# Ledger of designs, part 18: VH-VL binders against Rho GTPase-activating protein SYDE2 (SYDE2)

Target 1, 120 residues: Rho GTPase-activating protein SYDE2 (SYDE2), of Homo sapiens (Human) (q5vt97r660to779)
Amino acid sequence: IDAFRHYSFSDQPKCSQYISGLMSVHFYGAEDLKPPRIDSKDVFCAIQVDSVNKARTALLTCRTTFLDMDHTFNIEIENAQHLKLVVFSWEPTPRKNRVCCHGTVVLPTLFRVTKTHQLA
Below, E stands for the ipSAE of ESMFold2; O stands for the ipSAE of OpenDDE; V2 stands for 0.75 times the mean of E and O plus 0.25 times the DockQ between their complexes.

## First folded at step 5 (VH-VL)

Design x1 (framework fv_patecibart; at its last look DockQ between E and O 0.51; V2 from the best seeds 0.00; counts 0 for: pae E 6.2 > 2)
Fold by OpenDDE, look of step 6:
Structure x1 (fold): chain C 120 residues (1-120), chain A 125 residues (1-125), chain B 107 residues (1-107)
Amino acid sequence: as target 1 above (120 residues)
Amino acid sequence: QVTLKESGPTLVKPTQTLTLTCTFSGGSISSGDYYVAWIRQPPGKALEWLAYIDWSGDTRYYPALKNRLTITKDTSKNQVVLTMTNMDPVDTATYYCARSEYFYDTSGPYYFDYWGQGTLVTVSS
Amino acid sequence: EIVLTQSPDFQSVTPKEKVTITCRASQSIGDYIHWYQQKPDQYPKLLIKDASQSFSGVPSRFSGSGSGTDFTLTINSLEAEDAATYYCHQSSSWPYTFGQGTKVEIK
């Protein structure tokens, strides 16, 4: 495992390359969450590759700005560029999700150097 | 709660590039939990999707106009910018920006509940 | 792309009468249909979302129904202020599309 690498909260990074393979993602937690605005504190974490949802956690209870997680997902990716990690809160009314926090990484750039990374 | 305002030229010559800016305020702007779309409406005609950008910067463009459109956002300025190249008189329309503060995780925005007043852009020589 | 066909294109209606507008999708879109009201020189305003859910602040005389391919917007008792063009919109599949609109005028 190499040094921690920050994932971006800014605009989607540009990329001209693609990668494919099997990727394992382990969630340790999420920081700087904007908690749900409603009484319900239910959140879930989603793994998105480009614009496609690949996996998600079950509902978790968000009590603070930090969400503890211990989830591992094996994600098959094909010709992928971006990995998005998103924490959503479900709002029954108006029946929509709200982004609590997110991060985006450019996969080809990330895996260009090493095969294992720690993201923060 | 959320206010959107379109700005940019109201008159564009053919073949020129149109640049429109959507400035919004209110809501959870700083959280970035929004979708912003551009929709246009030719005079007396129906509405037409152009593009939208999500909270992460992911974009979708109307297929027939994809090569002419670019949508970007500047979160720090609470702005979304649409550029449309090679304008033609047929592109004369009222251009609206719309925003959805809520979205679905699987399919993106279902609808947009906040709209700007729109700006009429006339393409003429 | 999914084509939405509204019917009718135009209605001239007396106040207090019931107005029915239909929207047919070229393929099944579940309940991913939404209705907008647009008055002259104004932006479209959301009336109904997800086929049958009224948007906040929308008068109770407005209602939506349907699933799959056939959808209906109903104004139970038309008010003068309801003169507008109404559009259906699908969000089932990109590109998102609108119906051609139904213009409702007051007699």
Scores: ipSAE 0.062, ipTM 0.743, lowest interface PAE 3.4, mean pLDDT 86
Fold by ESMFold2-Fast, scan of step 5:
Structure x1 (fold): chain C 120 residues (1-120), chain A 125 residues (1-125), chain B 107 residues (1-107)
Amino acid sequence: as target 1 above (120 residues)
Amino acid sequence: QVTLKESGPTLVKPTQTLTLTCTFSGGSISSGDYYVAWIRQPPGKALEWLAYIDWSGDTRYYPALKNRLTITKDTSKNQVVLTMTNMDPVDTATYYCARSEYFYDTSGPYYFDYWGQGTLVTVSS
Amino acid sequence: EIVLTQSPDFQSVTPKEKVTITCRASQSIGDYIHWYQQKPDQYPKLLIKDASQSFSGVPSRFSGSGSGTDFTLTINSLEAEDAATYYCHQSSSWPYTFGQGTKVEIK
């Protein structure tokens, strides 16, 4: 069971509730990845807040459709509603990094700055 | 081969709601590679952005129309659906769905490499 | 919102002549400009992406140039099948916008 298997994409309109504060997002891995392109053995994971890139991992080697990792993103969010975890294949050419896998979470309306929210 | 095809009513009365469906063939709308957008063109006028949805379900709406627009997708049917409320004769246009590539280092849809054929929607009594 | 202004609105051109279409942005958009060709009763087709990169299968007579606010689409030698309306499109800042279009007719 991979962290990404718990999350599905949302096909609902974006909620109007917004959240601000410091958030820690723990990422345990991914499975059922689309294979990296022939010339790329490297992937990286990025966290997006409301479709804006906020942080990414260093390059990780991927030789299968399974990525085993243990990484924590510490991000400051402002008026945020939607978090997205994405695995990209690495390409040296600009504007060529494509999605290999995804996970999406909509921030809960009752989230508080003092609580720890863990994506498992 | 990727194809996009619009479907829906060709005639809508003022104040009614328009629902258009874009059917995607030759790939999955839930793959991590694409945005799907709705763009319209009134007769004899320029192209106008309406909305887009990405592989994860994130949406954006044209600011002046956002209170009237809803874009959703149905992964099981491989379809993207646009709903527009309170139609007015000025909304008469050819409505297109189009695909754009998704990259880490780009903000939102980029360029449209594939388009549907378009569907003319006339708003009249 | 970023406004794209095309010039000219209309051009009637003899076959084999050079056609130049300009697109001016109301603020800097880097190289996030794309050009489309639309023939009557057809959907737009991508010609040039990222200001100067030809899309796959597009004839070499089409080229793009420019950066910042001023962009140009050039057809080096007009063919009969090039009669169409050409649109510029920016993807730099939401909401994304199109120019008003330039109609090119053959004499």
Scores: ipSAE 0.189, ipTM 0.700, lowest interface PAE 3.5, mean pLDDT 79
Fold by ESMFold2, look of step 6:
Structure x1 (fold): chain C 120 residues (1-120), chain A 125 residues (1-125), chain B 107 residues (1-107)
Amino acid sequence: as target 1 above (120 residues)
Amino acid sequence: QVTLKESGPTLVKPTQTLTLTCTFSGGSISSGDYYVAWIRQPPGKALEWLAYIDWSGDTRYYPALKNRLTITKDTSKNQVVLTMTNMDPVDTATYYCARSEYFYDTSGPYYFDYWGQGTLVTVSS
Amino acid sequence: EIVLTQSPDFQSVTPKEKVTITCRASQSIGDYIHWYQQKPDQYPKLLIKDASQSFSGVPSRFSGSGSGTDFTLTINSLEAEDAATYYCHQSSSWPYTFGQGTKVEIK
């Protein structure tokens, strides 16, 4: 699965189908990050399925609006529709992990495209 | 800085559908990383959760009311909209919209830092 | 769903005296409890978050304590402006819930 950029805020499309299985997601990086609110440069990336956190990275130091990474998430999903990749700022003193950027994929649409590519 | 304001009808007849709009000022919903929730309070009674929507458009509804509620957002109008079908006199309440920051270590809205002024909706024939 | 039971339902308290309000959860909620003050015809205002942490601009006479299932809001020296209804709110498990409220009056 391809890398994500900062996606515009909007209502997400919904489909009538849901996906189950095991999948590997490779995350290449993000750009146009919101800067950390406090003088903290640490971020982490999480993967969510239907708004449930499935995995996260260790803390990364980020001084720019660009994050370059090469990370693979291996996740089990059941009756899922949306895959989200979210970069959070780290805030140790208060429990405030602010969203720096995100991307969302509608899973049934992804597998329809994959099946067509498979037949090529 | 940021303000929320509820708008919609104040009187609704039984069986009708209620539509309430929460309008944001002093900030943009399209650049926000917040939950927006609807909470109501019947006269003289406790606060009751209805629904919330997150920055990505994912929604949760109070289970007993989920077949009557729909929450949506319109980023072009800086608004969040609640619809509630089949209104009944027991639904008479003050309806609030409220905002919570998105936090990784919670499964949803954590606490509300901004509230609208509330709008009283009366359901009577 | 997690039920929050506040005690007492009502208190009438002499100014400058201590007010204690309790909130009991039907299941453990760690420190995912918050306290709000609501005056007549106003929206609720956050006082205490995470069981014991004061929200910005809240007078020091307000404090919170507890963990797990038993929580307390304390007003150490009641002022006239503190007459209000107080609610606890859990954010541990959906559906999130509020306590039934505790009305505090002067006298």
Scores: ipSAE 0.017, ipTM 0.628, lowest interface PAE 6.2, mean pLDDT 77
ESMFold2 (binder alone), look of step 6: mean pLDDT 88; pTM 0.899

Design x2 (from x1 with heavy chain G27F I29L S31T G32S T59K; framework fv_patecibart)
Fold by ESMFold2-Fast, scan of step 5:
Structure x2 (fold): chain C 120 residues (1-120), chain A 125 residues (1-125), chain B 107 residues (1-107)
Amino acid sequence: as target 1 above (120 residues)
Amino acid sequence: QVTLKESGPTLVKPTQTLTLTCTFSGFSLSTSDYYVAWIRQPPGKALEWLAYIDWSGDKRYYPALKNRLTITKDTSKNQVVLTMTNMDPVDTATYYCARSEYFYDTSGPYYFDYWGQGTLVTVSS
Amino acid sequence: EIVLTQSPDFQSVTPKEKVTITCRASQSIGDYIHWYQQKPDQYPKLLIKDASQSFSGVPSRFSGSGSGTDFTLTINSLEAEDAATYYCHQSSSWPYTFGQGTKVEIK
């Protein structure tokens, strides 16, 4: 699916407007999990928008410090600025699930697209 | 050993801007494990949330004070800085910085395991 | 925002007696409640997390209970060193809030 069909974009020169709409995020894996592992451990990946949990994967088995996967998150965002993808260790009690690795994306506020291409 | 320590002016005149620095050791905000928060306590009154920031720079402000507060971090110096504009005598309080662990089931700081000593800021002419 | 109401505001208690402090939330917060002890002119110290879990190094006379909207901190046998103000704190929904505090003094 064309990701641009699910976004609301501002066609303005360099502005600070936030992004709203449906977002598809493909996650292909992770490296250098923190703390480093030597054994396979159960983990899961969560996607956070402006520090709020929006979605997560099922349990995944990671291979040492390397996680390979092919997962798509479909989330709805409103006036969002930051997107975080975080890998957590699995524990039966969620408050024991701690961060293994992370990535942060500052959402773009400006796109050079035609109005006929935007489907919002 | 984990330590946090607040620093900044102890006396501020009405309408001035307050800048407080939290310097910490024994952990880093370069890793995804912790939040640093600012909490204040007016003399003889309850604790009040002000702001927090995490390793990625994501931050939240208490809604009633949002337009007066700015929180930033300097990861290389292990410092978090809080700025509060237009100080008023009612803002007289002991200001604390504190650390919280990062857990999946919370959207922000959870509980505070380590606190700074606190710094009393008096607002008067 | 979620309001936390503590009761009583103040109590003066004889040593070795049982002390009970309650904290009521204006809406359900699960077990996302934490208790702190603050002695005069000192910073707060975490006692109980997640409603009922003792923090490291906390004496066994302190315990917490409750879920949803009603929570209790109990000191099973009061010692002189327990004279302090006790605060509950919720981390269920932003903005996070503290109760107004309960001051415990020795008779």
Scores: ipSAE 0.025, ipTM 0.660, lowest interface PAE 5.1, mean pLDDT 79

## First folded at step 6 (VH-VL)

Design e1 (from b2 with heavy chain Y59R; framework fv_firastotug; at its last look DockQ between E and O 0.37; V2 from the best seeds 0.00; counts 0 for: pae E 4.7 > 2)
Fold by ESMFold2, look of step 6:
Structure e1 (fold): chain C 120 residues (1-120), chain A 124 residues (1-124), chain B 108 residues (1-108)
Amino acid sequence: as target 1 above (120 residues)
Amino acid sequence: EVQLVESGGGLVQPGGSLRLSCAASGYSISSGYYWSWIRQAPGKGLEWLAYIDWSGDTRYSTSLKSRLTISRDNSKNTLYLQLNSLRAEDTAVYYCARSEYFYDTSGPYYFDYWGQGTLVTVSS
Amino acid sequence: DIQLTQSPSSLSASVGDRVTITCRASQSVSDYYLAWYQQKPGKAPKLLIYDASDRATGIPSRFSGSGSGTDFTLTISSLQPEDFATYYCQQYGSWPYTFGQGTKVEIK
């Protein structure tokens, strides 16, 4: 079972109505993760913007279906449409890292909030 | 328990159209996976048709892409495959299947979860 | 495109036999990107082996895979009654991803 139920954002507006900016994203954790396999029980969290990897954490040990973390990502965005938050398993063998859980934010909605931040 | 259930198969005439459904339970189709349609003609092997991933990106088999459309409805937790301009050779059992989403890959590898299949028959 | 040819196309075996199925690729499969599936009549395929030699979750240890490049094998060390099925290989090393034609394992 996968779940992306708890995360937060801190927007960093730019001066005009353009859809570019510097974002700070604080990730508190995830629940309902699929269990890692026995030889890949370590995880890391990554942020992808339009399917391009932008940032990741160091390895975290995960023994349950819950991940508790307190990480802030600082990312640059430019004419972007999707923000994906993904927890990947780390496998110590020459295996590919697999998704444990994820979330998606449609950035055009956040980009439209830039006008609201300039008013605030 | 995760379960995939296909429906919408049946008898159709050549040149016709049909929409297949794959209802997922136990997992959200917006989870970090690839979701594929794969078919098997009677007594024949397996053929991959299309995928949609958790973010909405799609890819089609080059031989069939003009006649297929894959889509999803996250609120119903359901995948769809639209089949157009059907021919006799499209007679097959159609499966939906799941693949892992890897950190730096660009598509589904192997399929770890399959539905029961739905039969499409193109005749008469 | 990488064509996969399985041999034999069918075989007859008894419970307890050691069974070996081969999958030959028309060109080298990148890394170990080959999987094996088991399919019983009227049912969907079930993943047995991925990455050439790794058993999927819940697959008994009597199933093993080996090989690289163009030659891959699936071995059942001691055939059980529930193992009579059709077996398929699949490569995912090069687009488009392809399946073998299948090997039917029948009771003798």
Scores: ipSAE 0.055, ipTM 0.596, lowest interface PAE 4.7, mean pLDDT 75
Fold by OpenDDE, look of step 6:
Structure e1 (fold): chain C 120 residues (1-120), chain A 124 residues (1-124), chain B 108 residues (1-108)
Amino acid sequence: as target 1 above (120 residues)
Amino acid sequence: EVQLVESGGGLVQPGGSLRLSCAASGYSISSGYYWSWIRQAPGKGLEWLAYIDWSGDTRYSTSLKSRLTISRDNSKNTLYLQLNSLRAEDTAVYYCARSEYFYDTSGPYYFDYWGQGTLVTVSS
Amino acid sequence: DIQLTQSPSSLSASVGDRVTITCRASQSVSDYYLAWYQQKPGKAPKLLIYDASDRATGIPSRFSGSGSGTDFTLTISSLQPEDFATYYCQQYGSWPYTFGQGTKVEIK
């Protein structure tokens, strides 16, 4: 989608600021999924703010390296810096949800520019 | 397989600083893991110092927070630890270790991969 | 902070012996978040057990972990020559993460 702006967390400057408010997050999809196992097809996407889980999707079926999603979440954030989007998959051993892919957004820096963003 | 190799240890004078490196191979340090520094004084037990997760979030031991800095260079796939104002009691083998990042807010879990460690000796 | 106290601090045993090491926490460890490590001289710790009772990959079946709450146990059913080492428990149920003081298993 041409409307999405490529976002690189590693290219972001160090942020010493924090942001608070109500944030709406819409998931369109996730790419470059790397499930721990080939047969591990059930995944979910979690929204984390800093180190806190805020929301998650229901289980989704991962059929390819791209996960098509259509989910919107309204997240209340307080003194936050990082929005983390993480796709997890259940692993029977060690009976944990392991990371399949992830992305991080620096919130204060992002919202100093505009209040609406489409990021890839 | 994951391999971790620490370096930068040696003899340092009290009041000085150490900067340790941990070169990781087999996995990217930004691939969804916690990376920790853990030290062990000679003949003593293990003490967790700090971690940095795949997103760059850090956590420090409360007692050493003011002196510790954990960082990383993704391009080099390397973890770093800086400890300032060194004291004799900082003498230890310093290990870097990996923990998987699971769906949990509690932080890293157990440490499944360790480096060989690098010895730092603080002495005048 | 959760303090982990291992018992004994050291023990002497022979090959073939059943060895039991206890790790007692000053307060309950949540969700069985207790790990055991083996460390040989000059080497890094090696993960043996996680989540109180699950063996790490490649760990022989003679190693087993059990326990909950405040009392955890590492058992070596039949001690082998390569098992002489120092063993540590570690909790990751509460911050800060803490280790036991270690139990040295020496050859008799």
Scores: ipSAE 0.606, ipTM 0.890, lowest interface PAE 0.7, mean pLDDT 92
ESMFold2 (binder alone), look of step 6: mean pLDDT 88; pTM 0.899

Design e2 (from t17 with heavy chain S30D; framework fv_durvalumab; at its last look DockQ between E and O 0.05; V2 from the best seeds 0.00; counts 0 for: pae E 7.0 > 2, placed apart)
Fold by ESMFold2, look of step 6:
Structure e2 (fold): chain C 120 residues (1-120), chain A 123 residues (1-123), chain B 108 residues (1-108)
Amino acid sequence: as target 1 above (120 residues)
Amino acid sequence: EVQLVESGGGLVQPGGSLRLSCAASGFTFDDYYMSWVRQAPGKGLEWVAYIDWSGSTIYYADSVKGRFTISRDNAKNSLYLQMNSLRAEDTAVYYCARSEYFYEGSTYYFDYWGQGTLVTVSS
Amino acid sequence: EIVLTQSPGTLSLSPGERATLSCRASQSVSDYYLAWYQQKPGQAPRLLIYDASDRATGIPDRFSGSGSGTDFTLTISRLEPEDFAVYYCQQYGSWPYTFGQGTKVEIK
């Protein structure tokens, strides 16, 4: 079905000389969005928070070239602004994994917070 | 520390069967592609079989296709090679080798190798 | 299938000398997908170079790789006593992934 790996990172850790704080991120879940090719049976997803790779899925079975469905990702995220899910195709030869699709969500929008209500 | 320990080698008659095992420790086994690579006595290296980290994709060299079966058990951190219908030409040291896998750039070079196990096929 | 031919078969040198090992492919290897390994007697191979020119972790600077297409070179700038071994190249640009037959670097 769905495969995922929970992982947490501190965002660019800082010490007293360079670091102002630590941030933790919790990942949850990935879904099939689009099959890449008929030759490939596996895809994987990378979960990025603010452009940093935070998690990836195990290889997932590719269903069809076009999925007649609209997925919303239910991801548990703390102290982050953007969540990006990228799906890559897997090839049996040593080729670069290709992007099949991606989606970006602005986390403040999910919590109905505007920039005028945010503290700097 | 990273360890790959092969076992199950030995002397087998032509037409016989043997199962090799590779026990992995010191790293997250599920994040790696695994291969068996063999080296006949006094000869160079030959790739035998490949399995991705999930077990979903498997490839064999033509010389062993239909006779050998690669498998892995990620719960036991173990890689296996079932060898059937063995021939004298299969005599070699068999190495368990790992390849890194990440979302950028699939690699099929081997950053760590086990010590090898000798398989001898003779009458 | 890409055949890798290494030359020379044996390279007899003294410590401190520069070693130059050649690996020639029967057809072009795309995107520099070539690795070099060192194997000492009774030991497993050790990765030295990947992607034609990138040193693996812990490999000293005296090892360098270069080349593209059909011609690749491993250079050891100043041989140390521990560098006398057999060296293999491997391509992973096209399936099946193949190895060269090896070059033995031995002490003169």
Scores: ipSAE 0.017, ipTM 0.526, lowest interface PAE 7.0, mean pLDDT 71
Fold by OpenDDE, look of step 6:
Structure e2 (fold): chain C 120 residues (1-120), chain A 123 residues (1-123), chain B 108 residues (1-108)
Amino acid sequence: as target 1 above (120 residues)
Amino acid sequence: EVQLVESGGGLVQPGGSLRLSCAASGFTFDDYYMSWVRQAPGKGLEWVAYIDWSGSTIYYADSVKGRFTISRDNAKNSLYLQMNSLRAEDTAVYYCARSEYFYEGSTYYFDYWGQGTLVTVSS
Amino acid sequence: EIVLTQSPGTLSLSPGERATLSCRASQSVSDYYLAWYQQKPGQAPRLLIYDASDRATGIPDRFSGSGSGTDFTLTISRLEPEDFAVYYCQQYGSWPYTFGQGTKVEIK
């Protein structure tokens, strides 16, 4: 199992290549979530490619630091470099998304080896 | 202080070429996505091209695909727009814009803009 | 793409009055990812609001943003002389990011 890199929204992993195609992402869950505020338990997972929103889940209730899911996304990518998975919670006041957890992978490097991967 | 300074604009004939530059300062250039946004005289804003921090991911508006090329030189803190096969409808002020990615989860918006450089395509 | 339609095209008001600008999206804008910009004649656009309702740094309290889904509003509670300008909305919830056509706030 390969690991997601720890990701900063302002500091992405270096990469000079890109890939294109149809990518299938199966989301099993997220660990070590920063829980949403008590009055904002709804979360959703967003799939971003190079900071572009490609897909997202429906709202889920976050009750623990672990989010268990079984969801598959089929995403068309073009000249893609980074895959980012982010779990968000919406806070109505002050009307912001809160990042519960996130991870990133470098797609070209990943798919140069094999076409199927299990990531943690 | 964040600064973006465009240059390279001017008068060009239809079918001609022009290269715009944007000099960035006051921030870590290679940490940010950059875009070109243009505005025809008396008209609204139109996104033109986008480039990620590494230059590996690039997107273009359909109106300029195949004709324009966005690029960046992080060592020089510079953004470029190579414009080929220029048309009259490309006449506009071209703005260099920095995209801010809010750390709390937002996708990016344009938080800083240059003053723009005018490109006039006319016979 | 998401098409943003702003209304009205022109808003004629006097200083001190309340201005209400609308931005309607052709489809739902994800996660309230909508920004507002102000552009004065001969100047570059300036970011006013991001994430639908958050004021950018240095933006006066008289500016406020609201809305979700397909309907967004920029409100200027009491117009100052320097507020007469063109205002644009922009969505960044879905690619490609798009702008509205703008609303001109002019002095009556």
Scores: ipSAE 0.024, ipTM 0.677, lowest interface PAE 6.0, mean pLDDT 85
ESMFold2 (binder alone), look of step 6: mean pLDDT 90; pTM 0.919

